Miniprotein binders against a7ua95r516to809. Designs and how they scored, part 140

Target 1, 294 residues: a7ua95r516to809
Amino acid sequence: ASLSLLSISDLVPDLQFIFFWMSNAIEILYFIQQKSPAYMQTIELMDDKAGSKESLLSATISANEEAMTILEEVIMYTFQQCVYYITKTLYVVLPGLLDCNPFGTEPSSEQCRRAAGVCVCAVCVMPEAVRRVVSVFQTTSDLLQQYQVHSEIQSQMFAYLFFFTNVSLFNQLIDKGPARGWFQRSRVLQIQASVKILLDWAKGAGHNHLAQKFFAKFCSTVTILASPPQQLSQMSWKALCAEHPSLKPVQLHRILTQYQLMAELGPLPIWQPSSEDEAYIYRTVDLLESFENH

## First folded at step 10 (miniprotein)

Design rv16
Fold by OpenDDE base, second read of step 10:
Structure rv16 (fold): chain B 294 residues (1-294), chain A 81 residues (1-81)
Amino acid sequence: as target 1 above (294 residues)
Amino acid sequence: SKVRITIEVEGPPRVAEILAEVIRWLAEEMGAEEVEVRVEDGRVEITITGLSEELAKYLLELIKRLAEKYGVKVEYEIEEL
């Protein structure tokens, strides 16, 4: 109940504090790593005034090692907390993306972070369900930039968030899709259009490569389901495996089976798994993606 | 020789306060004997006592980097004890 009311905007104050500490800890750690060797060398080159040099060097080494250990813990903890809070907000808004009709006329958002009143920016013209998802990512991006978080940590953050989003959307589509009618051609086209808007945003935000990599499984699923029956029925199992390498055999088989049922197609011999894959299509444990595999 | 460092930070209040906390933590980890922090309306004064001259210079280089990152002004004085 309480999670349904949690917006990314409500978490901004807490996230700001976490991002600040994370950014500073990274900068300090990087400084120590870069400057400590040169500093130690400088101490080593000093005139040995009655054994004071060795004690100073030892004390400096110990202090740096302790500081680095603490900083690494702070970085890991703050990163984990950011991911935890952001993924909670994603968990709430992601289901709306699958039910979204992006071809409908929805009013512009009354609240634009970029302008007061009616805004025609790329985010404000998005369907509400898509905008809610994009808002989580955009807020994350804005905070990472505001606090000048190291680029590698930014990349890791978005990699995880895209991974989480892909797993969540894929699992929901595979598990609930047939029952909710998400495998119907009209619904699939809506989902495809909504995902395209999200991918276009990711491209515009400079995360195109990460988005293509981590959304590959969900995008492959949607692409197959969006394919016209006349086109898809001409593709062999081997061709589909080659075109969609992100899908496990059990996943591809499930998608094709549900597609066949939805399109009222008879059994298609051309979609029959190869003898090599036949044993793998029954591995139902591999059907859904795990959140732990990142 | 041990030194006393007085650091003045000027910037947005929230940034200055947090930077002061970072500097305090660093100074303590480096073996400072005493750290005093005074905060007044976006101006922070930090007094660090008991660091070696060499460690003080190292700390000041780090503070300079942080100051550049956050776009805050930092001034400092070093006194030998």
Scores: ipSAE 0.499, ipTM 0.830, lowest interface PAE 1.0, mean pLDDT 89
Fold by ESMFold2-Fast, scan of step 10:
Structure rv16 (fold): chain B 294 residues (1-294), chain A 81 residues (1-81)
Amino acid sequence: as target 1 above (294 residues)
Amino acid sequence: SKVRITIEVEGPPRVAEILAEVIRWLAEEMGAEEVEVRVEDGRVEITITGLSEELAKYLLELIKRLAEKYGVKVEYEIEEL
């Protein structure tokens, strides 16, 4: 487990060059898109005495298309490279978030230390593991701002990073959770509190809508694991699926099955589809098959 | 028609060098026949040969925009081939 030798700070020099290239390519692309219509209109208004007007228009269109294609390739490549290096760093630091305890006080939280001994203070601490994840997001935001990358591209970047984080945390929790004790109620509450710190950061950074959208699957999973068994057993399969639309029925069934297996041996609720719920599942599969076959 | 563009960039050394490499790469991808870059501390000369008149116009306008954005000074000359 332990600490990684990798740090987002170690990648900053390499990322700076890639962000600089991406920003430049975006500026060029927008400039061409803005200026081309005016230039084309100027050509259209020319006297075609020599019969060269159409040839000039064709040449201008070809030149613009060629330049735009090259710039789109540069933007795509540099965007993919940024995502690759950032997600590689995230992959190393994310598992620590599932093992940390956000309750208690730390030297970095002066406000919490002033209220030492009060329960509310313990809830607001930021563990080192969470701080490492936040640092990756903050450094990314700083670089995007430093190189004045357009806000739409910034949103696309964070959409991808949140999507990756969500999937990574979900897979870690499902695959390793039972063996690591992460399904225990106390650990689930710690995970929930740690994730709230990430969501609060995203809200502060102006990405609340993206965070709510792309963390939905992991948040639903943690919510289910934090729910009392009696509450879950009172819901039909159809109702459970409706409450957690970010989870596919198969994923939801796996979560409930693993939760039931990890819970202390006793009178556990049974989560099985009813005849009505089976019909719902079969109808959904039939629709997807029809769509794939046109 | 094809042109030759000679560009001189002056500013912070690292910024000028990075900008010159971006310009070199973009010009070559746009179909320039020759791109030559000469670097002296804080001053960079870029010579681009063989771009069409249309592509040369866009490249030059971009260079001006980037120069303003990153606080570097730029001078240029255009020659028809």
Scores: ipSAE 0.006, ipTM 0.303, lowest interface PAE 9.9, mean pLDDT 72

Design rv17
Fold by ESMFold2-Fast, scan of step 10:
Structure rv17 (fold): chain B 294 residues (1-294), chain A 81 residues (1-81)
Amino acid sequence: as target 1 above (294 residues)
Amino acid sequence: SKVRITIEVEGPPRVAEILAEVIRWLAEEMGAEEVEVRVEDGRVEITITGLSEEFAKYLLELIKRLAEKYGVKVEYEIEEL
């Protein structure tokens, strides 16, 4: 089955098998860690009639070490396979999140309500594109729950998925945004509302900490772009760097340059990079994020 | 030196096949020379060559624990051939 399929449901049978294997390996590893000492004690206490006690103990230790090493490799491999399948599906559906309109009212009205602390997710219709992304996360959560995968592994899984989503969305917005019109005021507000739906899902699923950590770069980008000109013009370069430490100087500079190019927002003051950051605003190799987890 | 293990698996048909493959893989990784698996009439019969009876019993306890976690009952008998 193709990994480019839009529906996560098409991958469920394959993912069930991989999650079953992952859960198997985790439980077997846990059992060996808990029961191996008791089993070795049993060997220590047995009568050594043929002088085989030391040999059996040594063989048991070696077998347990080999088994644990192999189980750790199986856990890592199955984890990476799940991540690969799920992120392949995410990569196909994520651009749609940047193009969808979750508002039932005009964008400026929703922005004013959100600036006042009103939750727009209660008013917004969940677009099909957002629902596809949420479905990937929900299906993953359901499978981890169904196979009772240890909570730490679940956290690592969502850390990777959120990291991947953040990098994918950030790179697409920065690289394709000008051609797609994504930096236009109305589009930014739509993107902000869609992201809020994803973050609300993550909070409801118990992953608020991970979402805050791994979505920081994309959230900073959207927050800056959605800021009113009156508010953003009061911020110095230093203040923006302090509020958005996840953004590299070249990234922040590119975002602010795009903001200034929004003719419909009127004239904006120029932001001056600090002398220490001046050299780094032209580092094009640092503009887009790597998919490698650092 | 050759050990036969008979497992009674209660649950969906596919679970017996999956457990049989997991047991095969573990036995091979633990140094078994040959592993033969047959699934018939709700029973999984595994013949292992090259593992001691003690290691085979230990491996089956691992599998039994895992199966119980998913609500599947596993019964087994070990005999040296």
Scores: ipSAE 0.000, ipTM 0.220, lowest interface PAE 12.8, mean pLDDT 73
Fold by OpenDDE base, second read of step 10:
Structure rv17 (fold): chain B 294 residues (1-294), chain A 81 residues (1-81)
Amino acid sequence: as target 1 above (294 residues)
Amino acid sequence: SKVRITIEVEGPPRVAEILAEVIRWLAEEMGAEEVEVRVEDGRVEITITGLSEEFAKYLLELIKRLAEKYGVKVEYEIEEL
């Protein structure tokens, strides 16, 4: 109940604190890693007039090792906390993306980040459900940039968030799609358009490669479902497997079976799994994606 | 030799305060005997006592790097003990 009211904006103060510590810890860790060898060499080259050189070296090594260990723990902890809070907000807004009609004239959302009044920016013209999802990603991006988080950590953050989003959307579509009518062509086209807006945002934000990689399963599913019956009925199981390598045989089989039911198509021999894949299409444990397989 | 370092940080209050906490932690890990932090209206003064001269040089280089990253001004004085 309480999680349904949580917006990304409500978490910004907490996230700011976490991102600051994460960014600092990363910077300090890299500094120690980079400068420690040179520093130790400098100590080694000092005149051993006081016989304390060895003790100073030992103390320096020990202090650096301890500091690095603590910093690594801080980085890991802060990263996990960021992911936890951001994914909670995504969990709330992602279902709206599947029910969204991007072709409807929804009034421009009241909260434009840029200007008071009627804003025609790319975010303001987005359907509300899409805008809510994009807002989570944009807020994350803005915070990462504001605190100058190392680029590799930024990439890892977005990789995980896209992974989480893909798993969530894919599982919801496969599990609830038939019952909710999301496999109907008109609904699929709406979903496809909504996902395209999200992918276009990711491209504009510099995350095109990550988005293409981590959304592959969901995009493949939507692409198959959006395909006209005349076109899809001409594609063999082998061809579909080759075009959609991100889908497991059991997943592809499920999608095609549901497509057949929705399109009122008779049995299509061309969609029969190969003898090699026949054993795998019954592995229902592999049907839904796991959040733990990242 | 051991040194006393006085560091002054000027910047946005929240950034200056957090940077001060980072500096305090680093100084303690480097074996400082005493670390004092004073905060007043976006100015932070940090006094580190009993740090070796070699660690002091290392710490100051790191502080400079952090200051550059956050766009804050840092001044420091070193006194031999």
Scores: ipSAE 0.410, ipTM 0.781, lowest interface PAE 1.1, mean pLDDT 88

Design rv18
Fold by OpenDDE base, second read of step 10:
Structure rv18 (fold): chain B 294 residues (1-294), chain A 81 residues (1-81)
Amino acid sequence: as target 1 above (294 residues)
Amino acid sequence: SKVRITIEVEGPPRVAEILAEVIRWLAEEMGAEEVEVRVEDGRVEITITGLSEEYAKYLLELIKRLAEKYGVKVEYEIEEL
């Protein structure tokens, strides 16, 4: 109940504090790592007056090691907290993406973050459900940039968020899709269009490679389901495996089986799994993606 | 030799305050005997007492880097003890 009211905007004050500490801790850690060797050399070159040099060197090494350990813990903790809060927000808004009709005229009910009144920017013209998802990612991007978080940490953050999004959307589509009618041709095309808007945003934000990598399973699923029956019925199991290597045999088999049922196609011998894959199509434990395998 | 460092930070209040906390923590980890922080209207004054001259130079270089990152003005004075 309480999670349904959580917006990314409500978390901004807390996230700002966390991002600031994370950014500073990273900067300090890198500084220590880069300058510590030179500093130690400077101590080593000092005149050895009465054994003070060795004690100073030892104390310096110990202090740097302790500081680095604390900083690493701070970075890890702050990173985890950011991911936790952002993924909670994503969890709330992601289901709306699958039910979204991007071809409908939805009135823009929310004020543009960039302008007062009616805005026609790329975000404001998005369907509401897509815009809510994009808003989470955009807010994250804006905060990472505002606090000048190291580029590698930014990449890791988006990698995880895209991973989480892919797993969430994929699992919902596979598990609930048949019952929700998301496998119907019209609904699949809506989902495909909504995902394209999200991918276009990711491309514009400089995260194209990460988005392509981490959305591969969901995109492959949607691509197969969006294929016309005439085209898909001509593709062999081996060809589909080759075109969609992100899908496990059990996942591909499930998608094709549900597609067949939805399209009222008879059994297609061409979709029969190879003898090599036949044992794997029954591994139902591998059907849904895990959040732990990142 | 040990030194007293007085650091003045001018910037947005929230940034200045957090930078002060970072500087305090660093100074303590470097073996400062005393660290005093005064915050007033986006100005932060930090007084570090009993830090070695070598650590003081190192700390000031780090503070300079942080100041550049956040676009804040930093001034400092060093006194030998």
Scores: ipSAE 0.465, ipTM 0.810, lowest interface PAE 1.0, mean pLDDT 89
Fold by ESMFold2-Fast, scan of step 10:
Structure rv18 (fold): chain B 294 residues (1-294), chain A 81 residues (1-81)
Amino acid sequence: as target 1 above (294 residues)
Amino acid sequence: SKVRITIEVEGPPRVAEILAEVIRWLAEEMGAEEVEVRVEDGRVEITITGLSEEYAKYLLELIKRLAEKYGVKVEYEIEEL
């Protein structure tokens, strides 16, 4: 009885139907691929009566190719529909991840004593904003498992969802970060902790390699912004480019400029771009990531 | 919950024939007990017997998409066995 189309829970019945048909199409495609050689062999073993065997082979190959093409189109269509609805939901919940504080202590949180000197510590809680993002990924994983969708398709889906999440978070941070105060060190540490919860979920779900690949840009950005001034000021532009190859020169320059402002390092630049990179630093068209890039 | 499906495809003869062969192939792979194809002047009738209700619905949805893509007219009837 939900009224919001932006909630993952509201989309579950429609997604169940789409995943069901996608799973069935994949199974039929796999069955045809496995059985085609046997059928072709059967035809090849028949007596050739003045080209009748060649006509039958041609017709069978054509029928198989058409059936496989149709199934591939159904798989692609259902996959794109799932991606569309899931990413539409993600787009609404992702900005909250940049604003939340995972270091907060709630009244229901336990206080515990730790070994190694006996300290009284609060338990870190998962913020509601992070929980909403995780629930989208978990629901997707549950549906893929429930309908036994082939593992390669599951990997492609999470690759795209992680790609989308990385681009969305990076663009939000770069575009809205200055106005929202997200470049302040305390806020960056909060963002880093929230992203770690998401990455830990991905690792637990068996998608660690995909997460490492597709979150590289946002993780590099957060790592640089979270670096202590003493350590970062000792690194050259060339060293930073080498350590963070996922960042374009214009993106790295923007991040370092924001870091310099927030860390109050003064007017003299510590990081000097190469002459080659300088030509591209002022091209704003390369600053934000495209949702269409793979 | 097995069914009988009668499908009528109307369009250019070559397109109707190819679509009918694809439908026959898919129905056989889905576990149909019997598939009959009859061709008359650009009109093709396909009778599929012994598919489960679930597979029948899947096949009909797939046929609807194919009909739309290839610009042919499709009419169908389902009967419980």
Scores: ipSAE 0.000, ipTM 0.214, lowest interface PAE 11.5, mean pLDDT 75

Design rv19
Fold by OpenDDE base, second read of step 10:
Structure rv19 (fold): chain B 294 residues (1-294), chain A 81 residues (1-81)
Amino acid sequence: as target 1 above (294 residues)
Amino acid sequence: SKVRITIEVEGPPRVAEILAEVIRWLAEEMGAEEVEVRVEDGRVEITITGLSEYMAKYLLELIKRLAEKYGVKVEYEIEEL
């Protein structure tokens, strides 16, 4: 109940604190890693007049090792906390993306970040359900940039968030899609348009490669379901496997079976799994994606 | 030789305070005997006592890098003990 009211804006103060510490810890860690060898060499070159050179080197090495260990723990902890809070907000808003009609005239959101009044920016013209999802990602991006978090950590953060989003959307579509009518062509086209808006945002934010990689399963599913019956019925199982390598045989088989039922198509011999894949299509444990496989 | 370092940080209050805590933590990990932090209206004064001259120079280089990252001004004085 309480999680349904949680917006990304409500978490910004807490996230700011976490991002600050994460960014600092990363910066300190990199500094130690880069400068420690040079400083140790400087000590090694000092005149051994006091006989304390070896003790100073040992103490410096020990202090650096301890500091690096603590910093790594801080980085890991802060990263996990960021992911936890952000994914909680995504969990709340992602279901709305599947029910969204992007072709409807929804009133412009009153909460434009840029200006008071009618804003026609790319975010303000988005359907509300899409805008809510994009807002989570944009807020994350803004915070990462504001605190100058290292680019590799930014990439890892977005990789995980896109992974989480893909798993969530894919599992919901596969599990609930038939019952909710999301496999209907009109609904699929709405979903496809909504996902395109999200992918376009990711491209504009510089995350095109990550988005293409981590949304592959969901995008493949939507692409198959959006395909006209006349076109899809001409594609063999082998061709579909080749075009959609992100889908497991059991997943592809499930999608095609549900598509067939919805389109009122008779059995299509061309969609029969190969003898090699026949054993795999019954692995129902592999049907849904796991959140732990990242 | 051991040194006393006095560091003055000027910037936005929240940033200066958090940076002071980072500096305190670093100084303690580097073997400082005493660390004092005074905060007043976006000015932070940090006094670190008991670091070796070598560790002090290393800490100051790190502080400089952090200061550059956050756009805060840092001044420091080193006294030999």
Scores: ipSAE 0.157, ipTM 0.635, lowest interface PAE 2.5, mean pLDDT 87
Fold by ESMFold2-Fast, scan of step 10:
Structure rv19 (fold): chain B 294 residues (1-294), chain A 81 residues (1-81)
Amino acid sequence: as target 1 above (294 residues)
Amino acid sequence: SKVRITIEVEGPPRVAEILAEVIRWLAEEMGAEEVEVRVEDGRVEITITGLSEYMAKYLLELIKRLAEKYGVKVEYEIEEL
């Protein structure tokens, strides 16, 4: 019974409980915000006798502020718990996305039998590794809808999940990519196709703007690695930095170095930074991204 | 003025259980001295002691809103301490 092998379906009962708590806290907070002005006005219109109105008004303000603070804490706590459980599950399934082949030719139930024989239908089968990642996002979306969580909280949830996914995929590609062969052109094209499936899901779910924002670093990395040698050899260091502002100079330099090492057609042009550019690269010592905000 | 509230909640067992936990947590955060929950056959009895009369009525209004959302029936009584 290893906790590291938990699937999203194993967490659904716990997540249902937490989302129910979150939804209820949001509902109560909304109720207080809507009713507070009317209730305060009612107290203000009461007859003032020896300061009784002043005392009641002060007590009501204090009680409302206290209740709102408590509810905001509950919302934040339940949000953090959901993020914790969902990202823990994502962390386990994300490496598989970098190592799957969406162009695989495994026999599947999507292959049709025709009168003339067995033929492949026009429908493409999603790799299991990609399906697992999509299932985490879809289950999250379903639970948020089931418990009627406000759309702004939904957006904040997916913003964080996309941020986490981007950092996780980027760090794994940069750190483990050379040993795993992920920088080979054929593998990069497979990674690009798998990422497109995730981005297409995000677009269908109404989160295209968040996906574009939070996947920028990983998308830039994959775009560079998938670029033809002829295209990259015609670009200066300055031009590459301008095209990929989401990448730190040290990150871009590492990516280009790996691209040169994985050249299929022989040695690629050397991208040499100037002395000034070199100093800029060395000022940025952190190669891997942090999962924590600044 | 401190009060004791007794709340009876009737509904689907899981919904009643979750609502009882939410109510317990809210009451404790609002300054309740004691919270006791008894669950029996889809009916939940919650006894809250030590809230002011104002806070008690406020909590009850919030509970009614949650009950309405989930189709749960709520009955209550308030006693002055």
Scores: ipSAE 0.005, ipTM 0.234, lowest interface PAE 10.9, mean pLDDT 74

Design rv2
Fold by ESMFold2-Fast, scan of step 10:
Structure rv2 (fold): chain B 294 residues (1-294), chain A 81 residues (1-81)
Amino acid sequence: as target 1 above (294 residues)
Amino acid sequence: SKVRITIEVEGPPEVAEILAEVIRWLAEEMGAEEVEVRVEDGRVEITITGLSEEMAKYLLELIKRLAELYGVKVEYEIEEL
């Protein structure tokens, strides 16, 4: 059917060609940058008519600058195409992450064990929805490795993919969460477990620093929502802002309001915004994140 | 699937020689096993052996662009090994 979803596997042949061209363009650009000065020096050492030698140098400089411009455009274009296809696939699979249950079949009473004075009762499995997201990242990593794409480009690719994922998950949780029940404690704990599986993958793939940086907003949101009521009620607005600097006042206010409702902590506001932030807690234009990357 | 590429560059001798050296360097960087440059009757001929078909096609597209920049004409042949 026309409504059938393309998996990342369906895009691999096209992505392979794009990564191949990108990798080759990067290598050629680097080669020209490295060898051009040595070649210019060789021309400068020639014993020739002054006008002829200078004309040759000028022509070579111009040609090298134009060739580098063309290669930079090819690199930029192929990078944008890869990002487009990969994020399009991510967009389709990401909503499932907020609805999935990573805990296996109901834990039996036998699965509750004591460890260092704490009862351990949870069994985590990688649900299909989480596996689909991880598969997109893993396939991207595999292609970057297969075509030996420079580490700088690999970092830029994953920085953007993590940025996109963070914005998508945050916006969906904030915008659709109340209607979907995603702010209910059981759901928040499931989301937290799913996110940990994703972050563990990123750490194993060597992208821990990028994941920590670009998932900060969604991780802060989940951390607050998963906090026990006794602990969260004892934190001031300023303390929460200090621990979660990635959250804007309107975002923090929305999260805390939903938490208070779901935890049934009564109708009176517990977390009073600081005088500095009071003007900003109702700025609805700042509630959702933009997909524009810096 | 490895190939042999024969490239002929026609234009002002000084410019053709520069383009030939640039082509040689690119081919070596891309993994060519052998690169030979021959000058005959005011033409520069470059024979590149050992590139994969995909790498060869990419090199040829880049050469076409460079030839336009240098104002020379390039003709080529590809032979599978």
Scores: ipSAE 0.000, ipTM 0.249, lowest interface PAE 10.6, mean pLDDT 77
Fold by OpenDDE base, second read of step 10:
Structure rv2 (fold): chain B 294 residues (1-294), chain A 81 residues (1-81)
Amino acid sequence: as target 1 above (294 residues)
Amino acid sequence: SKVRITIEVEGPPEVAEILAEVIRWLAEEMGAEEVEVRVEDGRVEITITGLSEEMAKYLLELIKRLAELYGVKVEYEIEEL
């Protein structure tokens, strides 16, 4: 019940605090890592007139090691907290993406917070369900930039968020899709269009490679389901495996089986798994993706 | 020789206080004997006692970097003990 009311905007104050400390810890750690060797070298070059050089060097090494350890813990903790809060908001908004009709004239009733009046920016013209998902990512991006978080940490954050999003959307589509009618061609095309808007945003935000990599499984699933029966029925199992390498044999087999049922196609010998894959198509444990694999 | 460092931070009080806590932590990790933080009239003064001259120089470089990060001005004085 309480999760449905949680918006990313409600978490911004907490996230700001976490991002502040994360950024600071990264900068301090990086500074220590860069300057410590030069500083130690300076101590090593000092005249050992008082026998204090070795003691000073040892104390400096120990202090730097301890400081670095603490900073690494702070970075790890703050990163995990950010991921926790952001993924919690994604969990709430992602189901709406699968039910979204991007071709409908839903009035963009929410005024763009960035402009006075009716904003025609790419985010404001998005369907509400897509906009809610994009808003989570955009808020994350804005915070990372505001606090000047190191680019590598930004990349890791988006990699995880895209991974989480892909797993969530894929699992929902595979598990609930048949019952929800998401495998119907018209609904698939809506999903495809909604995902394209998200991917276009990711591209515009500079995360194109990460988005392509981590959304591959969901995109492959949607691509197969969006394919016309005349086209898909001409593709062999091997060709589909080669075209969609992100899909496990059990996943591809499930998608094709559900497609066949939805399209009222008879058995297609061309979609029969190879002898090599035949043992794997029944591994139902591998059907859904795990959140622990990242 | 051991030194006493007096650091003055000029900036928004909230930012200056946070920086002071970070400086305190760094100084303690570097083997400072005593760290005092005073907040008066929107200024933060940090007094660090018991660092070696070499450690003090290193700490001051870190403080300069932190000051840049926080967008605050830092002044300091070093006294030999």
Scores: ipSAE 0.022, ipTM 0.445, lowest interface PAE 4.1, mean pLDDT 86

